# VH-VL binders against q0atu2: the designs that were tried, part 123

Target 1, 119 residues: q0atu2
Amino acid sequence: MLDKKARIRTSREYRNVFEKGKRLSGRFLIIYYVENALDNNRFGFITNKKIGMAVIRNRIKRQLRAIVREYQGQVKNKHDIVLVARAGIGKSSFEGMEKDYIAIMKKAGLFARNANKID
Key: E = the ipSAE of ESMFold2; O = the ipSAE of OpenDDE; V2 = 0.75 times the mean of E and O plus 0.25 times the DockQ between their complexes.

## First folded at step 6 (VH-VL)

Design m30 (framework fv_ivicentamab_arm2)
Fold by ESMFold2-Fast, scan of step 6:
Structure m30 (fold): chain C 119 residues (1-119), chain A 119 residues (1-119), chain B 110 residues (1-110)
Amino acid sequence: as target 1 above (119 residues)
Amino acid sequence: EVQLVESGGGLVQPGGSLRLSCAASGFTLSSYAMNWVRQAPGKGLEWVSIIYEGGYTDYASWAKGRFTISRDNSKNTLYLQMNSLRAEDTAVYYCARGLSEPGYSFDLWGQGTLVTVSS
Amino acid sequence: AYDMTQSPSTLSASVGDRVTITCQASQSIDSFLAWYQQKPGKAPKLLIHKASSLESGVPSRFKGSGSGTEFTLTISSLQPDDFATYYCQQYDSYSYPELTFGGGTKVEIK
């Protein structure tokens, strides 16, 4: 899983990202992101009821955390990033979510070109 | 009115270099993903390169290592630096604005600039 | 990158005709497909995005349909202004970064 310090935990921290950050939409994901004043990146995850039942939402949230974990070494440092799952994500494959994440992170300029991903 | 105007095309020998420009008016380039698309005389459209809203870049496999896309926000101008040119690069080069849907279709195009690579 | 196959490459038609152009993707692209019109010596113009969404200012005689791997552009009651070359383009996130165009269909006067 992600290190505790790499998680956005409080409603105030989520509000800061939504109010001050930029927004980019992918096919299955929306990201909100803002540069932080910390030494590390922090990630938040939102799966709302439009996606489906709790069992589906919990699966999606676990899969998104796994994707973020896998690629965290490629993410430019000092950002707070919130991933919001779109309604259609429940019909997506793991590969589909992963490809969408990579595409939007590149679009946002948040991926470092030469960084290795975490195994 | 929104507009894109390309310039910098011309005759160049194989192995030579050329830089194309695309001046935008009526909107801010950095708010969009900007693309270069080319068309050889009498042939179809071929995607060349993209610079995303966040500044990350991607290229067609045949363009990688030879072509570089960039933009100058102070001049509201997009560039394509072309090196090691081949006869097969002869084409009209268009700059095109990406409409995020979440992928990119092209809702605004310039008039194109002709690049001829010949001895 | 996904291959985009467009057919026919050329068709001859008269004013008032109904013409249909087909675009096939080598893999499913859902509805992430656009159609463009290009007149000789001019830049392409976006007609339809998201397979079936008509761009503002484009006449209603243009209609896009399809999803997955097979798509069509239909022009009902062809007008003189419609003689042009038409291109489809996929923009599926799974194929990023490469955006692929079909080979084009030239609609010419019969």
Scores: ipSAE 0.078, ipTM 0.727, lowest interface PAE 5.4, mean pLDDT 87

Design m31 (framework fv_ivicentamab_arm2; at its last look DockQ between E and O 0.56; V2 from the best seeds 0.00; counts 0 for: pae E 2.6 > 2)
Fold by ESMFold2-Fast, scan of step 6:
Structure m31 (fold): chain C 119 residues (1-119), chain A 119 residues (1-119), chain B 110 residues (1-110)
Amino acid sequence: as target 1 above (119 residues)
Amino acid sequence: EVQLVESGGGLVQPGGSLRLSCAASGFTLSSYAMNWVRQAPGKGLEWVSIIYEGGYTDYASWAKGRFTISRDNSKNTLYLQMNSLRAEDTAVYYCARGLSEPGYSFDLWGQGTLVTVSS
Amino acid sequence: AYDMTQSPSTLSASVGDRVTITCQASQSIDSWLAWYQQKPGKAPKLLIHKASSLESGVPSRFKGSGSGTEFTLTISSLQPDDFATYYCQQYDTYSYPELTFGGGTKVEIK
């Protein structure tokens, strides 16, 4: 689970990301993202009925939150990011969703580069 | 007309270094994922490295630690710094533009520049 | 790592022939496959992306088909200009970050 401070929770905040943000599509995910005026990142998650029954949508949502949490330390600060699951995500494995997330975040320039090793 | 023009190839000694350049015209490099792909004489195509739209980089496993991809957006030029060169690195090196889908195919290629690693 | 296997490695055909080149992925890549043509001494040229989407300016005699692990490139009526080596390339999410090419198929005119 993500900390409350790291979640987009209001309709107004979701609308802001959709209206002002950039959009980037992966195989299983779409992200919408915009720089915020805060000192932390916030994430939103959307799984619509096109994905499947509630049990599938709830599993996908839990898995996406776990992926985001795992990689949150690598995400560049000051962004609101909404993950929208595409219809085909229900057929994906956890690994597939994870790799899609990493690929999208790198494409978007939202992952911080590793520091160069001096040794 | 959109073009990619590579330069910097030549004869180098084993253990030496070489920097390749790829000048883009007719489009903006930073809007695309840019790649290096090589081809040894009489052999097939082999992916070397990518710099994503957002500036993050990835490498073929054999290229990590020896090769560095970079770009200068102000000069609209892509680079490949090659260190610790081996005879096996002898190849024509192509600069290629990524057509963004979940992964990348290559819709525009340069003419290639020959790198020969020999005593 | 994903293996991409092309067959045949070399093919000899006459002008006007229907030529089929196959590409097999070691694991399902859905439709995330591209085909390239490379003429001697020149850079590769993208023919088809997303398994079947013909690139602008490529003659309609070229067709891509397949999904999952088996893909084909078909040239419906071979022209002298089609003497070339053809490569498939996978770009599936599960193979991230690797972009893997097949070994190539050389098409020679008889």
Scores: ipSAE 0.419, ipTM 0.824, lowest interface PAE 2.7, mean pLDDT 89
Fold by ESMFold2, look of step 7:
Structure m31 (fold): chain C 119 residues (1-119), chain A 119 residues (1-119), chain B 110 residues (1-110)
Amino acid sequence: as target 1 above (119 residues)
Amino acid sequence: EVQLVESGGGLVQPGGSLRLSCAASGFTLSSYAMNWVRQAPGKGLEWVSIIYEGGYTDYASWAKGRFTISRDNSKNTLYLQMNSLRAEDTAVYYCARGLSEPGYSFDLWGQGTLVTVSS
Amino acid sequence: AYDMTQSPSTLSASVGDRVTITCQASQSIDSWLAWYQQKPGKAPKLLIHKASSLESGVPSRFKGSGSGTEFTLTISSLQPDDFATYYCQQYDTYSYPELTFGGGTKVEIK
């Protein structure tokens, strides 16, 4: 389970990420992310009505939380990260969501970034 | 004005090397996925390489091991190091700005720089 | 990597003609396809993204349609400025990093 310290909890916290953060999209997910002033990462999850009924949205949230927990040790610290599920994610497998998360986090440089700053 | 300007093209012998540069102005280069796309004379467009917002890189399979994409954020400049050049690498090389979708469409292109590989 | 098959390779047309260009993907790319126009000696220009969304400043005679594996670009009434080469580009990088272009369609004066 994600620790309470690792969750974005308030509307103010979510708004800060959306207003000040960067946005990067994948096939099933969009992430918004911004540096925070903490020593840890925090994660938020959004599933809107376009995804489907509440049962589907709750399943998606559970699956995304499990994915984030699995990889949280690889994420660069001091970031607030909001995962927004895209329309159509309900048709994806758990493995498909996981692959998308890994790819988008690498593109964002939030997984341990390769140090290729020669040029 | 928002623009991309390539340089560094020219005539080179087979087996030789060149470094192409692409200077960006009017926007922050690291906020976008930056790409190289080439076009042999009279032929179609061929994607070469990408450096993502977070610095992760990908290459066309034929370019891996010979070409290296990089950027210098302090100079707002994209590079393509081309080694072990062959006649089939003769092309106009464009740099292109990618907008984040599940992948990238290219909304801004430079003028191109011609690379000719010939003895 | 996705294969993108674009047809025809060359098309002769007159001003006022309706022109249709097709692009076929080897597997579904949903709607993640762009269309570009390129004139001789110039860089490509983005016309359409997400299969059917016109870029700002692109004339309404250009229409993109399709999803999945089959896509079309239609010019409803060809103008003198439209004689150019057109490329489709897939940008669904879910399975592969490659951003594959179709082979191009040159639209020439008949």
Scores: ipSAE 0.396, ipTM 0.806, lowest interface PAE 2.6, mean pLDDT 89
Fold by OpenDDE, look of step 7:
Structure m31 (fold): chain C 119 residues (1-119), chain A 119 residues (1-119), chain B 110 residues (1-110)
Amino acid sequence: as target 1 above (119 residues)
Amino acid sequence: EVQLVESGGGLVQPGGSLRLSCAASGFTLSSYAMNWVRQAPGKGLEWVSIIYEGGYTDYASWAKGRFTISRDNSKNTLYLQMNSLRAEDTAVYYCARGLSEPGYSFDLWGQGTLVTVSS
Amino acid sequence: AYDMTQSPSTLSASVGDRVTITCQASQSIDSWLAWYQQKPGKAPKLLIHKASSLESGVPSRFKGSGSGTEFTLTISSLQPDDFATYYCQQYDTYSYPELTFGGGTKVEIK
């Protein structure tokens, strides 16, 4: 789904975001975000066992990747962003997740000024 | 150690303006969502405004257009600009730190500053 | 808007009494409900968040319960230090961007 260059993949990269980034909580998501030195954004996804069984966690991860991909072009550049799924996300609809993502990204000020899919 | 201290309250005539300050110590304001909450004499608590970690701001419907929340990261200080003040704006104004949840509960409060609007 | 209604507005009780305060939301706020204690001339103090989670240092005699639209704060055995005004607050900004408080409940000595 997401290009390899647009993904946080290593433990070191995740640790950097958690240690140096800002944290903001939504209804279903917690985001950690920090500026990077790249020309692109990178996204990471975390679904722990509190979310549910592996099948559920994988579903949630796929849904979150789809949401991120949909709005990727509207996010400010040069950021590493980690999405952590909260325990209640398993009961949420896709639309609910999307709404939460948009809301939390707005609150974080991570959407570009010309973003047009967030209204 | 960790505390908030409001200042700037006082007597002002109807139609006047006033800017409140909230100095934080022991923590970084920009790492939290900060709020203003007011309480009229002998009345209950009323939420006024919030500035989120990313700088996004929201207001109570009655506060929009007259109140502006902002912060100076270099001074670690929160502000509330109040314009076109009315008698019903008379209250103790508290700054409060929000915990990172969908919305926010307030785990840290200042002592409050009294604003009296009267002719 | 999400309206928060507390009851009763005033409650007279004695030391040792079991005290119950209710908070009703006009719409479901799941568990995004906080309880505060305020004493005269002082700022509010957070007691409970997420409907039932006690803040650090809060005595175990305080208990928060409920979800959706009905919430309860219970003091199992009222102590002299507990005479104060209590407020509930919804913070479900996912569904409603504004934060709102209940009207408050004054717990006074009988």
Scores: ipSAE 0.441, ipTM 0.857, lowest interface PAE 1.2, mean pLDDT 92
ESMFold2 (binder alone), look of step 7: mean pLDDT 91; pTM 0.938

Design m32 (framework fv_ivicentamab_arm2)
Fold by ESMFold2-Fast, scan of step 6:
Structure m32 (fold): chain C 119 residues (1-119), chain A 119 residues (1-119), chain B 110 residues (1-110)
Amino acid sequence: as target 1 above (119 residues)
Amino acid sequence: EVQLVESGGGLVQPGGSLRLSCAASGFTLSSYAMNWVRQAPGKGLEWVSIIYEGGYTDYASWAKGRFTISRDNSKNTLYLQMNSLRAEDTAVYYCARGLSEPGYSFDLWGQGTLVTVSS
Amino acid sequence: AYDMTQSPSTLSASVGDRVTITCQASQSIDSWLAWYQQKPGKAPKLLIHKASSLESGVPSRFKGSGSGTEFTLTISSLQPDDFATYYCQQYDAYSYPELTFGGGTKVEIK
């Protein structure tokens, strides 16, 4: 589970990420992300009715939080990140969601840089 | 016009090292995921490595530990450092630009540069 | 990594023929598949992405179809410029980070 301080909780905070942030689409996930003025990362999770009934949406949300928790140590600090589940996520496995998350975070440059990168 | 031009290929002995370059013109490399794809003489295409838009890298399992992908944003140039070269690394090496979808297809390719590993 | 199997490895055809190339994925990749054309001594050229989306400038005689594990590239009326080797490539999230090409199909003059 993610600590309370690592979660985006208010509508105002979600709106800030959507309005000011960048957007990247994966196969099962979309992320919106923006640098924050805090000393920690915060994550938000959105599952809409296109995914399925409440029990399915709640399962997906729990699985996404577990994935984010697993990889939180690799995420560059000072970011607000919102994960939006796409309609097709209900047919994915946990592994599929996990791989999609890793791929998107690497695309966004939100995972720690490799030592061999030249800037 | 957008263009990719590879260079640095040549003859190298087994166990040797070689660095390939790929110069981009007409677009900014750092805005794209950039890839190396190789093709052994008379054989099919084989993905080698990717550097994502955010600068993180990944490799084919057989390339990990021997090959390093990098880019120099100031020179708009992509590199592939190849170490511990083997006869089976003999191939034309292409740099290719990733078309950003959930994963990547390749919408722009260089002409390729030939690497021959032989004693 | 996902295995991508193309069939046939080689086919002989005449100008005006309908040509069909098949690509089979070892696991479902939804629609995350691209098709490339490669002429001798040249780099590959992207024809189709997301299984059926034609790249700009690609003639309408090229058509991609399929989803899941079975995909088809069809050339409805083969032209002289179409004699080439064709490759499929998967880019599904489940195969991350691997991007896997099929073995290729050479379309040659009958």
Scores: ipSAE 0.214, ipTM 0.767, lowest interface PAE 4.0, mean pLDDT 88
Fold by OpenDDE, second read of step 7:
Structure m32 (fold): chain C 119 residues (1-119), chain A 119 residues (1-119), chain B 110 residues (1-110)
Amino acid sequence: as target 1 above (119 residues)
Amino acid sequence: EVQLVESGGGLVQPGGSLRLSCAASGFTLSSYAMNWVRQAPGKGLEWVSIIYEGGYTDYASWAKGRFTISRDNSKNTLYLQMNSLRAEDTAVYYCARGLSEPGYSFDLWGQGTLVTVSS
Amino acid sequence: AYDMTQSPSTLSASVGDRVTITCQASQSIDSWLAWYQQKPGKAPKLLIHKASSLESGVPSRFKGSGSGTEFTLTISSLQPDDFATYYCQQYDAYSYPELTFGGGTKVEIK
């Protein structure tokens, strides 16, 4: 699980990302991202009922957290990033999600220049 | 002044191909989700395809496999490659810019270009 | 894909009339609904986004309301310039990639 300090937790923090951040849409994910004034990145996760039942939503959330955790060390510093799951993600494999995450983060330019796990 | 100008429409035989262009001015295409929307003569609006800011593409279910949306950032131009054209593809094709919000309403439209598929 | 049912298909009204157009989504789209105005031979014009947010320059007589599956566009007092065809559109980015338009409503002179 992500460290507490690496998580977006408050409504205010989420609003800030949505209002001031940039958006990129992928196959399964939409990411909102904005620079923060901290020394660490923070990640937020949003799922909705369109993904499926609560058990599915929770699974997706766990999977996304796992993906983010795996690659968080390769993400540029000082960013708040919110991952919003699209409805189609419920039918996606973990590998599919991971691939989409990597692709969208690359396009957003959020990976560090020396990232080595994103090929 | 922001503007979209479509071109490339014309008469084509069934089974033929055509590529439409949409030249943007006053703004950067790649900063927006760009769309193609068509309208058959005397009919309603029908969404065709979108290319998101990050470059990911989506299509209407009926358009998949025959239509391809793309953009050239250096030319600030949007494209729609149409293959295996059918009579029912006859329509005015509009390019439209997605509004900068969580969704993708279309706040800017071109004048449209007419595509006629006929023997 | 989400189905958008727009009604009525045609509406005859006079200048000064209150006009109401409805749009129903097959599934909840929250507030991700837009309204467009289109005049013959012209491209559509965005009037309202996010169900109720009026675009800049659009007269205040236009009002959008609703959420979830039921939406309405109201013209409080129809003006000569308002005779046109109106379309609703769902653009829920979190759903499957179908940005569906309603069938349209032609507002014509009575």
Scores: ipSAE 0.468, ipTM 0.866, lowest interface PAE 1.4, mean pLDDT 92

Design m33 (framework fv_ivicentamab_arm2; at its last look DockQ between E and O 0.34; V2 from the best seeds 0.00; counts 0 for: pae E 6.9 > 2)
Fold by ESMFold2-Fast, scan of step 6:
Structure m33 (fold): chain C 119 residues (1-119), chain A 119 residues (1-119), chain B 110 residues (1-110)
Amino acid sequence: as target 1 above (119 residues)
Amino acid sequence: EVQLVESGGGLVQPGGSLRLSCAASGFTLSSYAMNWVRQAPGKGLEWVSIIYEGGYTDYASWAKGRFTISRDNSKNTLYLQMNSLRAEDTAVYYCARGLSEPGYSFDLWGQGTLVTVSS
Amino acid sequence: AYDMTQSPSTLSASVGDRVTITCQASQSIDSWLAWYQQKPGKAPKLLIHKASSLESGVPSRFKGSGSGTEFTLTISSLQPDDFATYYCQQYDVYSYPELTFGGGTKVEIK
């Protein structure tokens, strides 16, 4: 699970990322991202009805949170990042979502080159 | 007109080093993922390395630790630093622009520069 | 990395012929495949991306088809400019970061 401080929770905060942020599309994911004035990163997750039924959307959301948490140590600090699942994500495996996340974060310049996961 | 021009190829001894350059004109390198692709004489194409739009880099498994991709945005030039060269590194080296989809195909290529590693 | 196998390695044809080149992926790559044309002494040129999307300026006689593990490049009426070596390339997310090219198919005069 992600720490409460690492989550985007309010409609106002999501709106800020969409309005001021950059957008980058992957195979299964779209990210919107903007630098923040905080000492930490915050993540938001959107799984819209195009993906499928609630049971599928809830599974995808849980898996995306797990992926973000696993790679949080490699993300450059001071960013608000919103992950939007694309319609086709329902057919993806966990590995597919994970690889797409890594690829899109590298494209965005949000992964630190020499960052290692910390024990 | 958009163009890529490689230079820096030549004859080197095994264990030697060489730096290739790729000058871009008609577009901004930092807006694209840039790649090096090589082709041994009479053989097929082999992907070497990528520098993503955000500046992160990845390498073919055999290239890690020996080759370094970089760019100088002020000179609009891409580089490949090659160290610990082996006979099997003999090839024409192309720089190629990534067509940004979820992954990358290559929509623009340079003319190539020949690297010969021989004693 | 995904293996990409092209067949045939060499193909002899005459102007006006319909030419078919096949590319097989060792794992499903959905539609994430590009086709390139390379003439002797020249850099490759992108013909088709996303399996079937024709690049701007490429003649309509070139057609890409397929999905999953089997892909085809068809040249419906071979022209003199089409004698070249053709390569497929996969860029599927499951192979990230690796990009893999097929071994090439040389289309030469009969």
Scores: ipSAE 0.564, ipTM 0.868, lowest interface PAE 2.1, mean pLDDT 91
Fold by ESMFold2, look of step 7:
Structure m33 (fold): chain C 119 residues (1-119), chain A 119 residues (1-119), chain B 110 residues (1-110)
Amino acid sequence: as target 1 above (119 residues)
Amino acid sequence: EVQLVESGGGLVQPGGSLRLSCAASGFTLSSYAMNWVRQAPGKGLEWVSIIYEGGYTDYASWAKGRFTISRDNSKNTLYLQMNSLRAEDTAVYYCARGLSEPGYSFDLWGQGTLVTVSS
Amino acid sequence: AYDMTQSPSTLSASVGDRVTITCQASQSIDSWLAWYQQKPGKAPKLLIHKASSLESGVPSRFKGSGSGTEFTLTISSLQPDDFATYYCQQYDVYSYPELTFGGGTKVEIK
């Protein structure tokens, strides 16, 4: 599980990222991200009703949280990052979501260098 | 006005090393994923390596451990360090700018620089 | 990496002909396919991205279509400037880290 302090929780916090942040699109995900004034990162997750029933949306959120947790130690600090699930994500595998997340985070420059290797 | 210009190609003996340069004009190189693509005489195009906007790098499996992509943002210049060169590395080497999409197509190419590996 | 099979390898055509080039991916790449034109001694030039989106400055006689695994590039009326080699390229995010090109199609004067 992500630490409580590493989660974006309020509507105002989400709106700040959407209004002030940069946006990048992937196949299954969109990320919005902005520098924050903290020493840590915070993550938010949004699923749209178009994705499916609540059970499906909750499954997608759990899978995305697991992906973020797996790579969180490689993410550069001081960012608020919101992951938005696109329509059609329910047809993706966990591996597909994971690959999409990695690609987007690389494009955004949010991963530390050599994320796939131990130096 | 927007252009890429490669340099540093030439004749090298097997086992030798060479550093290619790619100078960018009319745009900020670090705002894009930059790539090297090669073409052996009479053959097709082959992707070599990428440096993402945020500085993370990836390589074709055959290039790992021998080639290193890098950039110098102050000089707006992309580099390819090529070590342990072999005859099969003989090719024209292009630098190419990747579009910012979920994946990368290449919308800007240099004219290429020829690398010849022979005695 | 996904294999890209491009056909034909060579075709001969006359000015004014309709020319069709086919590209097949070993797995679905949705619409993440680009087409390039390359003339001898010159760098490749991007013609079409996302299967069917024409790049700025590219003549409207070029048309891309297809999705999934099969894609076509059509030149509706071949012009002298169009005799060149054409490459398809997949750029699906599932191809980490390698991007792949088709083998090329050389369009020659009949």
Scores: ipSAE 0.052, ipTM 0.703, lowest interface PAE 6.9, mean pLDDT 86
Fold by OpenDDE, look of step 7:
Structure m33 (fold): chain C 119 residues (1-119), chain A 119 residues (1-119), chain B 110 residues (1-110)
Amino acid sequence: as target 1 above (119 residues)
Amino acid sequence: EVQLVESGGGLVQPGGSLRLSCAASGFTLSSYAMNWVRQAPGKGLEWVSIIYEGGYTDYASWAKGRFTISRDNSKNTLYLQMNSLRAEDTAVYYCARGLSEPGYSFDLWGQGTLVTVSS
Amino acid sequence: AYDMTQSPSTLSASVGDRVTITCQASQSIDSWLAWYQQKPGKAPKLLIHKASSLESGVPSRFKGSGSGTEFTLTISSLQPDDFATYYCQQYDVYSYPELTFGGGTKVEIK
């Protein structure tokens, strides 16, 4: 789904975001975000066992990747962003997740000024 | 150690303006959502405004257009600009630190500053 | 904004009494409900978050319960230090962008 260059993949990269980034909680998501030195954004996804069984966690991860991909072009550049799924996300609809993502990204000020899919 | 200190309250005539300050110590304001909450004499608590970690601002419906929340990261200080003040704006104004859950409960409060709007 | 209704507005009790305060939300807020204690001339103090989680240092005689639209704060055995005004607060900014407080409940000595 997401290009390899657009993904946080290593433990070190995740740790950097957690240690140096800002944290903001939404209804179903917690985001950690920090500026990077790249020309692109990178996204990470975390679904722990509190979310549910592996099948559920994988579903949630796929849904979150889809959401991130949909709005990727509207996010300010040069950020590493980690999405952590909260325990209640398993009961949420896709639309609910999407709404939460949009809301939390707005609150974080991570959408570009010309973003047009966030209304 | 960790504390908030409000200042700027006082007597002002109806239609006047006033800017409140909230100095934080022991923590970084920009790492938290900061709020203004007011309490009229002998009345209950009323939420006024919030500035989120990313700098996004929001207001109570009654506060929109007259109140502006902001912060100066270099001074680690929160502000509330109040314009077109009315008698019903008379209250003790508190700044409060919010903890994301995803919403915000307020775990740290200042001592409050009294604003009196009277002719 | 959605309303938070507390009851009773005033409650007279004696030391040792069991005290119950209720908070009703106009719509479901799940468990995103906080309780505060405020004494005269002082700022509010956070007691409970997420409907039932006690803040650090809060005595175990305080108990929060409920979910959805009905919430309860219970003081199992009222102590002299507990005479104060209590407020509930909804804080789910996802569902309700405006944070709102209940009207408050003053617990006074009988």
Scores: ipSAE 0.391, ipTM 0.846, lowest interface PAE 1.6, mean pLDDT 93
ESMFold2 (binder alone), look of step 7: mean pLDDT 90; pTM 0.934

